# Miniprotein binders against a2bj90: the designs that were tried, part 87

Target 1, 235 residues: a2bj90
Amino acid sequence: MSRSARRKTSALNTVLRVVEVFASIQGEGPFTGTYSVFVRLAGCNLRCPFCDTRYAWSLEAGKPLGVEELVEEIARYEPSLVVITGGEPLLQRHPLNSLVEGLESLGLRVQLETNGILPAPARDEQLWRVYHVVSPKDVPVRVPGAKLHPSWVDYARATGRAWFKFLVANEQHVREVAEYVAKLGIPRSRVYIMPLTPEKLDMKELLELHSRIASLAVKWRLNFSPRLHLLVQLP
Key: E = the ipSAE of ESMFold2; O = the ipSAE of OpenDDE; V2 = 0.75 times the mean of E and O plus 0.25 times the DockQ between their complexes.

## First folded at step 8 (miniprotein)

Design mk7 (at its last look DockQ between E and O 0.89; V2 from the best seeds 0.00; counts 0 for: pae E 2.1 > 1.5)
Fold by ESMFold2, look of step 8:
Structure mk7 (fold): chain B 235 residues (1-235), chain A 107 residues (1-107)
Amino acid sequence: as target 1 above (235 residues)
Amino acid sequence: NPDELIKKAEELIRKAIELVRRAMELFEKGDTEEAVELMYEAIELFLEAIDLAEETGHPELADLLWWIIMAMLRLIYDFRLGDFEEAEELMKEIEKTVEEIKKIIES
């Protein structure tokens, strides 16, 4: 009886194209105020006119970093939350799953920021277990090429690990968000509205916009997201 | 005064229901922009009625009013897309729920 079997190779070290790694405060969404390490991945499948991180659009903006070394670097900050952002992080899905595995093995909590064009995690992915803040760009500001993948609503219902965050400037935008989430069946407890901040707002204008959008969130019984990092002048 | 709040909630609901009826007639006539504005006016009244229903201990009524608001928002979305078959079916569901709400506020 032959018992020849192909020996499994050692796991390959996976590589992510990373623009920057830095510590700050999560300023947006359900984890606002949390001491966080941000990992900004290169590459994006959108060119939003209001993007504040245009330097991450190109894959060439990122440097290749090994996942194991990245996990060690992140852990040195002792973060309460690891925020994976970009660009669009799901463009680097396979090595991203390896990063999540490494971070989870150290007990680190992970949040992903995504525009939701690519599908939600499958049950057998490490990304299934992390928290997701999904920011659709097809409402109210209709960015060309943006379309929320329907799997994100199914994922949110199945796991409770996804929230939906929308940039709004006024009540007409909030009405459009309300229509959208009603159609998609997204519970309002999972919906955040956040100020759409044009460049060159002074602090008074920024605070006034926050106040107006927060009042609309209360009226429509939606969650409000600040841009806390802008208010406290952190990256 | 709970009795005054209940009476106010019922008045708001009756006004909102009339606005919905008028909006649906305008949709059928093709006066879509005017219909949408009437529907948002009704939504404002329903939101106020929800507050009163919760304050007076009627969460079942508040739930039905929320369902109406969400259905109206979905209806507006369908009309903006020109999806009139979906809109017509939803209008029938709204009418059924309106009748259910009427029974509750008259009991």
Scores: ipSAE 0.493, ipTM 0.822, lowest interface PAE 2.1, mean pLDDT 89
Fold by OpenDDE base, look of step 8:
Structure mk7 (fold): chain B 235 residues (1-235), chain A 107 residues (1-107)
Amino acid sequence: as target 1 above (235 residues)
Amino acid sequence: NPDELIKKAEELIRKAIELVRRAMELFEKGDTEEAVELMYEAIELFLEAIDLAEETGHPELADLLWWIIMAMLRLIYDFRLGDFEEAEELMKEIEKTVEEIKKIIES
């Protein structure tokens, strides 16, 4: 076995804690409408009161899955995009780099969802090459312990492969996002506002909320992210 | 008519500048809430003026108006955090830019 084959086999023998793997449409951010395989990783460093995936907060909620087996499972769906999400995927950074290497070797595009608390990828990580949607939890709704790591702004400027998605409920939240991105020097073209959806909205209320937040996005010259999967009743 | 559109932009800019100056005076007095509301009213007027400036072929004016909006947003943020040293420097830069905008619209 060549030294290259041994390095590939040692990287592929890493284990991830995975909650679920499913195919759907990416409903949020810059890749909205893309046929995607979602990999929901277990464990989160936050306890957001508005979290819709609370079942993923514990590492024990995930099953151990080998990177090689996971790559094969993902590839069977023939996805246009692989979305790595969860609680916080970067809690499993080492095996996650191995997963990205495996997926990229098949020519698959990868997008990471992160809360931005942990440092952005370094240049020597496989994660440096993928797309990132960062969802800060310190603005406008302040989650205890949430603070955007400044390296994400630097990563966004250096690579053009990061976007920032903010949950907003009203115009005051949109104003606070505008202030925050101005202060941090985040390019407005990389900013998305998305409706903060409380539990138990009916479809009429959900559409009305989308309409209001989209109008505010236009008014404040920000990108709008729908929750498309909720609107079309997909996972 | 492009001439009517640019006159409308100038009127919006003049109103916005008055609001910015009043807001800065209120910030200095510690009337932060009222100052923030005046700043956002001014930002809305500047946004309308940017659209008119772009439509009439004045991109340099549009860029200057975007710069002042971004400075105003940073100023509001600094006041919310209690960073008054940075806020004072931004107020000086905003006033300088206001005078530059006035020279452009009066020429």
Scores: ipSAE 0.715, ipTM 0.893, lowest interface PAE 0.6, mean pLDDT 93
ESMFold2 (binder alone), look of step 8: mean pLDDT 83; pTM 0.820

Design mk8 (at its last look DockQ between E and O 0.87; V2 from the best seeds 0.00; counts 0 for: pae E 3.2 > 1.5)
Fold by OpenDDE base, look of step 8:
Structure mk8 (fold): chain B 235 residues (1-235), chain A 107 residues (1-107)
Amino acid sequence: as target 1 above (235 residues)
Amino acid sequence: NPDELIKKAEELIRKAIELVRRAMELFEKGDTEEAVELMYEALELFLEAYDLAEETGHPELADLLWEIIEAMLRLIYDFRLGDFEEAEELMKEIEKTVEEIKKIIES
């Protein structure tokens, strides 16, 4: 076995706690409409009251999966994108870097979803090379313990591989996002506002909410993210 | 007609500048909530004027309008946090940009 093969095997012996793996359409952010495999990792450092994936909050909710096995499982779907999501994926940062290395070795594109509390990737991490959608939880809805780590703004400027997605319910929330991104110096081209959807909206109410928030995005010169998967009734 | 559009932009800018002036006076009195609302009314007018400046081929005016929009958003943020030292510096920047815009629309 060559030295190169041994380095690949030692990096791939890491274990992730995985809640679910499924194929769908990316419904949110800059990759909306992309055929994607979603890897939902277990564990979260927040307890957002509006979280739709509360079942992923505990690390124990995830099954242990080897990185090699997970790469093979993902590859069988022939995805256009691999979306790493969960509670908070960066809680499993070390094995996550090994996963990214495995996926990139197959030529697969990777997008991470994070709440932005933990530091952005360093230049020596495999995570430095992938796309990131950061969803701050301190603006406009303030979740206790949420604070955007400043390194994400620096990462966005340095790489162009980060976007910021904010949950908004009304014009006041959109205004607060506009103020926040101006103050932090987040490039507006990297900012998405997305409808905060309460539980139990019917399709008519969901469409009306999307229409209102999209109009506000145009008014305040921000990008709009749908919740496309909810609109088309996909996972 | 480009000449009609630029005149409309000038009218919007004049109205927005008056709103900013009133907002600053209210802020100095401690009427922060009302001041913020006037600033957002001004921001809407500046955004419309920005679109008209771009459409009519006045990029220098558009750039100054964008600078004031961003400075005002930072100012509103600082007002909400009670950071009055940073707010005073931003007010001076906004006042300077307003005077530069006035020179362009009066020429």
Scores: ipSAE 0.775, ipTM 0.907, lowest interface PAE 0.5, mean pLDDT 92
Fold by ESMFold2, look of step 8:
Structure mk8 (fold): chain B 235 residues (1-235), chain A 107 residues (1-107)
Amino acid sequence: as target 1 above (235 residues)
Amino acid sequence: NPDELIKKAEELIRKAIELVRRAMELFEKGDTEEAVELMYEALELFLEAYDLAEETGHPELADLLWEIIEAMLRLIYDFRLGDFEEAEELMKEIEKTVEEIKKIIES
C-alpha cells in the first residue's frame, strides 16, 4: 500500500470513543451563542467534584466510532461551530487529530475544550490550527492532579487561538484567578471567569450568581462567560 | 471634571502606596496573611486609579499602574506558594515602579 493509501486507511479505521453527538448552542466562552455540534469524547484524567458531565469520565462510557463516520454525522447538522469536549478530549489525541483533519477538509470551524493538563498542540498537529478553550482546574477550584501545562500559554501567545476559562463562585476565587494569570503571563483579554454551579440552583439563584460574577469580571477587567445553556435550558 | 478626577486618582495612588509599604514590612516580618490583605486593599485602589487615569487621558500613568497591579498579583501568588526568592525580586520591581509613579503624581 502507498503512503497515501495507508493514510486514508488510517483515517477510515481511526476510532474515537464517543459519548454523545448533539446540536445545541455554545453556552460558554468566546463563542457563546453560536449554533454548534458538540462531540463529547469519553475518558477524563480528572474527577472534579463539580463536574456536570460525570457520565463521560470512563473511557468505557464511549462507543467506538470511526472518524469518517463521525465527520459525516457532524456535517449533516450544518454547524457553525464544532465543539469537541468530554471528559478530556486530549486523552484520545491521535484519533482526535484525524477527526480535526476531516472536519477542516469540509471547512468546518472547530473548537476544543480541555483542562490543559496535556500539552498544547505542536505545529505539525491538525489541532494546531483550531480554537481552544482551556479550563485549568488547579485554580481556584484546586482539583487534585490538575496542573496546567505551561505550553498552553506559549501556544496562546504564538497563535492567538486559545482562551483560558476559570470557574469561580465569589471574589476570593476571582482574586486567585487574577494572581494565577498574572504569574503565568496570560493576557487578561484571553481570560474568562465563569460561574461555578456545584449544586442545582433555581433560576433566581442562577441569575444572581451570574450577576455577581459578571460584576466581578468588570471590576477585575476580565472577560465574563455565562453558562448560557443553563439560563435558556438547552443541553 | 477631568481635573477633579485626576486629583482623585492621585489621592487613591498615595493611599495605595502607603498600603503597599505597610504590606512589604509585614512580608519582611513574616506576617504573610495580613500582608496579602493589605495588598488587596491597595490593589482595589490602584484599579480605581487606573480607570481614572484612562478616563482622563493619562496613558503613561495608566501603564505604570497596570504594571504595579500585575507585579503585586505575582507577588501574592509567590507568597501563597512560598517562592520567596522571586518575591524579593518582585518587591524590588514594585518599589521601582512606585518611585516612577510618585514622580508623575508629584509633578
Scores: ipSAE 0.351, ipTM 0.749, lowest interface PAE 3.2, mean pLDDT 88
ESMFold2 (binder alone), look of step 8: mean pLDDT 82; pTM 0.816

Design mk9 (at its last look DockQ between E and O 0.91; V2 from the best seeds 0.00; counts 0 for: pae E 1.8 > 1.5)
Fold by ESMFold2, look of step 8:
Structure mk9 (fold): chain B 235 residues (1-235), chain A 107 residues (1-107)
Amino acid sequence: as target 1 above (235 residues)
Amino acid sequence: NPDELIKKAEELIRKAIELVRRAMELFEKGDTEEAVRLMYEAIELFLEAIDLAEETGHPELAELLWEIIQAMLRLIYDFRLGDFEEAEELMKEIEKTVEEIKKIIES
């Protein structure tokens, strides 16, 4: 067996609980605009009031898929990026590391989305080598139990492979993010602010919110993240 | 007019420093809401001064202004949440940075 085939076989000894797999664009963060396959894993350790994917909260919402099967499904799309999201993907950490191994054996680029409550990857994990967008939920909205694990800041400094993304609706929220980031020592170059979009915004309101938050990003010298998929009406 | 921009930056900085010192006095008295308001008024002035310092080719001043803003934000975080453990150290850091900034703009 080739090196790639052997590694793929070894990585596929476990099962993930998967809610959905679909192709779209990455609409948020540093990889905005990239043709992506999204893998939404089941289970979450938070119950955010503003969550728009409540259907992924329960681990039982996911269908069991073997890692080998999932890698082949993802590969058929020929994605430029594989986005692993959820719920909270790190609740399925062990099989997630197997998935990452399989995807990397095919040369696929991987990005994880996490709320940052569970610790950052250890050096001996496959997850150590992928990109992470960490979205803390204890600022500005202060979701109960949402304390960012301090290892994420250390991981970001050690590897350069993590960014921090915050939902904001106005300048008061941006000020709170600025306070938080300053306290935790997160470099501005690793910080994104992104519009907190109510469920009922029309397109004009959505664009106005984007403009306001982008202007605040410039003022505070933070990176701006759109919610591009909403602006262009993709899943 | 670069000379006018430099003088404007110095004026903003002096006003911001006075606001910071008033705000720190209010923090020590426990008037946190007003202290935070004055701190953000000072931060607005410092942000404008940073823009001017960068436009006029004074990146070392801009860096110090960012340093004081970061210390101020940490202090605001602590006081807003009632976490006073590091507040004395932060206030000393702010005063030290204020004196360093004053040396630059008064030389």
Scores: ipSAE 0.574, ipTM 0.855, lowest interface PAE 1.8, mean pLDDT 89
Fold by OpenDDE base, look of step 8:
Structure mk9 (fold): chain B 235 residues (1-235), chain A 107 residues (1-107)
Amino acid sequence: as target 1 above (235 residues)
Amino acid sequence: NPDELIKKAEELIRKAIELVRRAMELFEKGDTEEAVRLMYEAIELFLEAIDLAEETGHPELAELLWEIIQAMLRLIYDFRLGDFEEAEELMKEIEKTVEEIKKIIES
């Protein structure tokens, strides 16, 4: 066995704690409408009151899966994108780099969802090469313990492979995002505002909320992210 | 009519500049809440004026109006957090940009 084959086998023997794997349409951010396989990782460093995936907060909620087995499972769906999400995927940074290496070796595109609390990828990480959607939890709704790590702004400027997605409910929230983006020097072309959706909205209320927030995005010259999966009733 | 649209933009800009000056005076007096309110009222007028400036083929004016909005947003953020380290510099930047905008709309 060549030294290259042994390095591949040692990287593929890492284990991830996985809550679920499913195929759907990416409903949010710059890849909205893309046929995607979602990998929801277990464990989160936050306890957001508006979290729709509270079942993923504990590491114990995830099953241990080998990286090689997970790559094979993902590849069977023939996805246009692999979305790595969860609680906070970067809590499993080491095996996650091995997963990315496996997926990229098959020519699959990878997008990470993160809360931005942990440092951005370093240049020597496999994660440096993938796309990132950062969802800060310190603005406009302040979650205790949430603070955007400054390295994400630097990563966004250096690579162009990061976007920032903010949950907003009204114009005051959009103003607070505009202030925050101006102060931190986040490139506006990389900023998305997305409706903060309460659990009890019907479809009419959901559409009305999308319309209001989209109008505010145009007014404040920000990108708009739908929650497309909610609008089309997909996972 | 482009000439009517640019006159409307100039009127909006003049009103916004008056609000910005009043807001800066209120910040110096420690009336942060009213100052922030006036700053956002001014930002909304500047946003409307940007759309009119772009529609009438005045991209240089639109750029200056966008620059002042960004400086105003940074100033609002700093006052909201009680961090005044850059506040004096931002106020000077805003006043300088106000004078540049005035030169364009008075020419």
Scores: ipSAE 0.804, ipTM 0.922, lowest interface PAE 0.5, mean pLDDT 93
ESMFold2 (binder alone), look of step 8: mean pLDDT 80; pTM 0.783

Design nl1 (at its last look DockQ between E and O 0.22; V2 from the best seeds 0.00; counts 0 for: pae E 16.2 > 1.5, placed apart)
Fold by OpenDDE base, look of step 8:
Structure nl1 (fold): chain B 235 residues (1-235), chain A 110 residues (1-110)
Amino acid sequence: as target 1 above (235 residues)
Amino acid sequence: SEFEERFREVVEKMKELIERYKKTGDESYLEEALELAYEALDIARESGDPKLIVEALLLLAEVLHLLYEKTGDPDYLEDAEWFAELALLYAEEHGFPELAERARRLLEEL
């Protein structure tokens, strides 16, 4: 490789395509209620019909930001957690490892949101050290081309830093989740069910849906994830 | 099948570790048996045989129960109950009445 090619590859490993950076409350999963800075990365390997962030599907929807500049921007919010989300953050795995290294050097906790299609972090990646909320898209509502990569189960067992969050609409979906996690050997403590909101609901309908799915979580002895940000009208 | 042979080999190693535990009281044999129980479940999953999956879930619940009895850690009990409940559910859904009954007996012992 020429010196120019090495400099270009080095520069590519330090730049992220970012859609938005904002402070809010984590509304979903094991970190619900945490004051967080959200980093929404551009690009997704799926086209989920129920996606609420369709504007992040294209890599071109994101602006190129340097890792160092992004770390400084995040740090100014004094977050209790940094949530890396997007379309699919792991599409930008190399610069994402550099981002994690920068954030961890400041003592910031990091949580990744992923669809679980791409392999889990390897032991030599900075991503190995962070928390992961994996949202499979093959169960119960199957998105074409979605399949959970098996390495996420291995990562969860090895580290205790992964949880699995499933979108559900009814009791049949909850049953399918129970069977799926049984086959994978995932304990209940690592499983979250969350209301599937495919349509724009009013607040009454949204509360009713949350109540129904929370009752199913109790019945099936699963963890419940709200969509808290929707309930409290935060971003 | 190749999967069934591999599954049985792992299960036999796990049984040997459980027997070593019973003789020595050394928890390290149960920790190793737990790793093998997860391996057995992975083999069962790869096979796609629902019967092997139920058997693996029951073995996993059994090892977790032994770990609870040894350590008193409630997390092992909760996980044992969960895998036994999942084994029961899956056995009932796939029509394995003998395995369903084994899962019920295990749940009564937890």
Scores: ipSAE 0.019, ipTM 0.381, lowest interface PAE 5.5, mean pLDDT 90
Fold by ESMFold2, look of step 8:
Formats: sequence, structure tokens, C-alpha cells
Structure nl1 (fold): chain B 235 residues (1-235), chain A 110 residues (1-110)
Amino acid sequence: as target 1 above (235 residues)
Amino acid sequence: SEFEERFREVVEKMKELIERYKKTGDESYLEEALELAYEALDIARESGDPKLIVEALLLLAEVLHLLYEKTGDPDYLEDAEWFAELALLYAEEHGFPELAERARRLLEEL
């Protein structure tokens, strides 16, 4: 290969198991509304009953793609943000760090979505410099085995590049989130509550749930995250 | 209750450490008091008593504010505001007007 030295230096030829790559808007969290390319990685260490991406649970659901190939595919969309999601992306941590290196070499901004069970990035990882939205699954919906790794709070304080997002359906859930974040010392400026949407809501029900959770966010002085892509019917 | 007795024991130890800090200026007493303040919050949550929970949140905010005053670290101030605002919200929800007033006074000092 004529560009072998550049590929060796900037992006390793490693493999990720990828379910899908697509353009849309980021509908959740601090970057809501941003034109984004989503990279859904295969494999998850949880089986959440409310998961809306169950097709990404198995590593076998992913097509093996080389990191260099994937970077080129992503770049063709000219994204404002690259969202790495899944499954649980940190299950493919080593090749994921290679992907991040390639994307950052092109000046692309990266956000990772994680359930926070695996540790936060170390300072010597490429993932150290990207944005993270951490969604703990042990509060308020208590998924077995879903303990937030304590390093995420330390990482958020050290870098300012992590936020914590919680799925809630009612005020009791919001109370549980408030108690949880208080215990862990998570500042409310880094906390989002987001509607826990059943997979078969109609639009009226979806809007009513958004209104209720947004009102609770105001009442409890927490940030609100919509599920904007559902409201505007984008993937 | 047994939870309230455990809670009060931890809070007394925490207050002794704060007094030692005031006498010596030694930050390590505040660091130990912070550990006890989190323990008090754990006990309060195990009890399910919302009044103990609000009290624990206020004590935690007070220790964090003292750490901010000593160190200048803005993360301590941010955390103190968070816990005080949470205490106010919880006190208002459960109808504890004296605790809500304490939370408001603390927020004015932050």
C-alpha cells in the first residue's frame, strides 16, 4: 500500500464490529440539535428491558470494518459531531481508541455514549479528549449489574467533558436520581433527566411525557434532555 | 429509631472535627468531616426518613462550603450549591419549613 507509513502513524488498521453508520441529528443531551454521524458499535454488557437498540446487543450483529475505512466513510458526511454509541462502545475499547485517533486527526469532534460500567478514560488514551454522555442504569431503573464506575465522576471533574443522563418516567424516579447524584457528588450542571419512552408511544403520548418530565426538571432544578429525534421522526 | 441514633452519632463526630478545624486551621479535619457527612447521608437514606435526608444534605453542603473557603477550589462551591438546592427542594416537597429556611440561608451565604 502506497500510503502505508501514514496509515501506520495516524490510524492503526484495527477492526471494529459496527452495526450501522448513519447521519441524523443528536436528539439527546448537551449537543441536542447538532448535525451528527452516528456509529453504532455491536456488543453490550447489559440487557436493559427498555433498550430501543436491542439489535446491537450481540457482537455478531456487527460487520467487521477497518478503522481507516470507517474514518473515510464518516468524513464523507461532513459531520459537525461524530456520535459513538451502541451497545456499549467501551467493550471494543482498543480499536475504539484507534477510531478516535483517526477522527481527531481530521479535526472531527467526537461524543461517546456509555452506560458507565467500564472505567473512564485514562489520560494516555485518545478517549480522554472526547466528550462523554454517561447513562447509569442502576438508578432509577435498576438493571442488574449496572454499577457506575466511580472514575466517571473524577473524570468529569478533572476534564469538564462528561455529563450524566438518566431515564425517568415520573417524579418518584426524579427523586431517586436526585438522591443518587447527591450521594455521588455529581454537580447538577452535569445532570440531565430524559423521558423513559416505551417503544410504542403515539405522538400525543410522547409529547405529554416530554412535557411532564420537562416540568419535573424545572421543579427539581435539573437539566432536561428531550428525545428530539423521536419528536421530529428522524432516526 | 436505631437509624436516628446512628445518624446523630456520626453528626456529633463530624461537628467535633469541624471545631478542631476552626481551632487549628488543619484542612485534614475538614476532609475527614466530609467523609462522615457522606456516611450520614447514607444512614439517612437507609432510614427512608426525608427529614434526616434533608438534614444530611445541609450538613454536607456546609462542610463543602468550608472546604471551598479554605482551598478556593470552585468544585467544592459548586457541590455545596448543589446539595443545598437539593435540600431546599426536598424540604419544600415534604413540608419542612424550618429546614427549608436553613437551606435558603445557606444558599445566600454561597
Scores: ipSAE 0.000, ipTM 0.171, lowest interface PAE 16.2, mean pLDDT 86
ESMFold2 (binder alone), look of step 8: mean pLDDT 91; pTM 0.917

Design nl2 (at its last look DockQ between E and O 0.01; V2 from the best seeds 0.00; counts 0 for: pae E 14.1 > 1.5, placed apart)
Fold by OpenDDE base, look of step 8:
Structure nl2 (fold): chain B 235 residues (1-235), chain A 110 residues (1-110)
Amino acid sequence: as target 1 above (235 residues)
Amino acid sequence: SEFEERFREVVEKMKELIERYKKTGDESYLEEALELAYEALDIARESGDPKLIVEALLLLAEVLHLLYEKTGDPDYLEDAEWFAEYALLYAEEHGFPELAERARRLLEEL
């Protein structure tokens, strides 16, 4: 391969399609309450009917940003955690590894949010070193085309840096999650259940739903994830 | 079935490693047995046989319990308890009373 072809391939691996960058509190999963910078990447391989970020589904919804420029932008917020989310961040795996390398060089902690359809990081990827919250979309609510990639279970076992977060609406959903994680050999300490929030809930309804699902988490001995950002009216 | 044969081969290797551990006290045999317990669970899952899944979960919990007894690491005890509880739940849901009773006995020993 010519020096020109290597430079063009290197340049393509250094640009991300980004929807938004903002500072907030991590509202979900094992890092709930952490002051975080969110990087919402464009493009998703799913079309979940309950998705709250539908505007991120198209790659064209994101602006092209260089990895170096994005690292500098993130660093200005002095975050305790960098949360990479989007539609599906792993659709941009190559430039995402470059982003992680840049962030880690500054001593920043990184958490990825993924739907788990694409393979887990390999040992030679920069993504291997970060934290992952995997949100399967095949259980309990079955989204067409969603299937957890088996390598996420292997990654969780090998690294201890993966958690699994499931959207639930009732006790039957919690039962289905318990059965699913049992079959996969996932310890309960790595499992979170989170309220499936319909559109247009008022604050009273949202609190009632949180209370009900939290009680089910206690009953089934599972971790509870709030939607804290919705409760405190942050982005 | 091919899955059942592969499952039994892995389980026999695990038993050999556990017996080597009992003779030597070398933790490395339990670590290798744990890897094989996860392999047995993966084979069981691929088979889709609920009975093999329950058996694999019980074997996994048993190896984790031995690791706890050897190391004193509470993470092994927690994981052993969870897999035994999963085995119990799954055995009850699928109508395996003997495996459910085996899971209850294991939970009493943890």
Scores: ipSAE 0.113, ipTM 0.601, lowest interface PAE 2.0, mean pLDDT 91
Fold by ESMFold2, look of step 8:
Structure nl2 (fold): chain B 235 residues (1-235), chain A 110 residues (1-110)
Amino acid sequence: as target 1 above (235 residues)
Amino acid sequence: SEFEERFREVVEKMKELIERYKKTGDESYLEEALELAYEALDIARESGDPKLIVEALLLLAEVLHLLYEKTGDPDYLEDAEWFAEYALLYAEEHGFPELAERARRLLEEL
């Protein structure tokens, strides 16, 4: 059986373990400000100390949902963007490709958020054609086991549909990111730096941190990502 | 349970395909076994049973490792490593010491 035939058979029998589906504003990365529906998938291959979605770490945190039902639910929101996030969505890679096929058949734009540890999409996957925001966790904070898979750089060059987003707290972190992306050949136009927010900041402190990191983004000629949903108090 | 019976049926078929691969060297048996390993993971996810999920992750990693040994494709090795690491973390979090040890042995072999 050909690889395409096997994927077609698997797509007919797919369910996803889904933690939540909700409408909000994409608050991070290149699509910041876009009216979006978020699909949070269960399971993660990391335990980052700064994770703000720890409730999605376990696969059992998700409920089984069929792809057809999920596509219909998403479509009712009339989103400008569908954001697939999690935990780590690529742990559910094969049923995820079925979901992407359904969403694309309705003309819905899709963005995936990933920590980049698992390989980038192959050319024969539906995921090949969607947008990806890759958040490596091995620079500047080195989470154990968090090495970026090299295929993501090749994928970004081949498709133009991937961006790389890094959490930073200070200029030393920004310098490390700049060196890392230069070594890998990732152009500055594809790189975002985003504030590493400690818990329990008030709004003034949160704004001051955003201002500091945004100023560093200008200084280093990198893109800045806010955490807009925190600033406007949306989920 | 119904999920456990479905899971075991898929795993039995997968093991038969792996034995056919070992006797013939025909990669197509491993490719079919890989599809069944993903089906086993889907069944385990649907059940919500953390022990079945860990078992499915380990079986998937083992088939990916065999595919790496046959093909030399480093993407299979990377996938095998990550599914085995995830199985280890999940098994430790849920208190499955025998499955955690199985995951550690697989990681050493990779």
Scores: ipSAE 0.000, ipTM 0.207, lowest interface PAE 14.1, mean pLDDT 86
ESMFold2 (binder alone), look of step 8: mean pLDDT 91; pTM 0.909

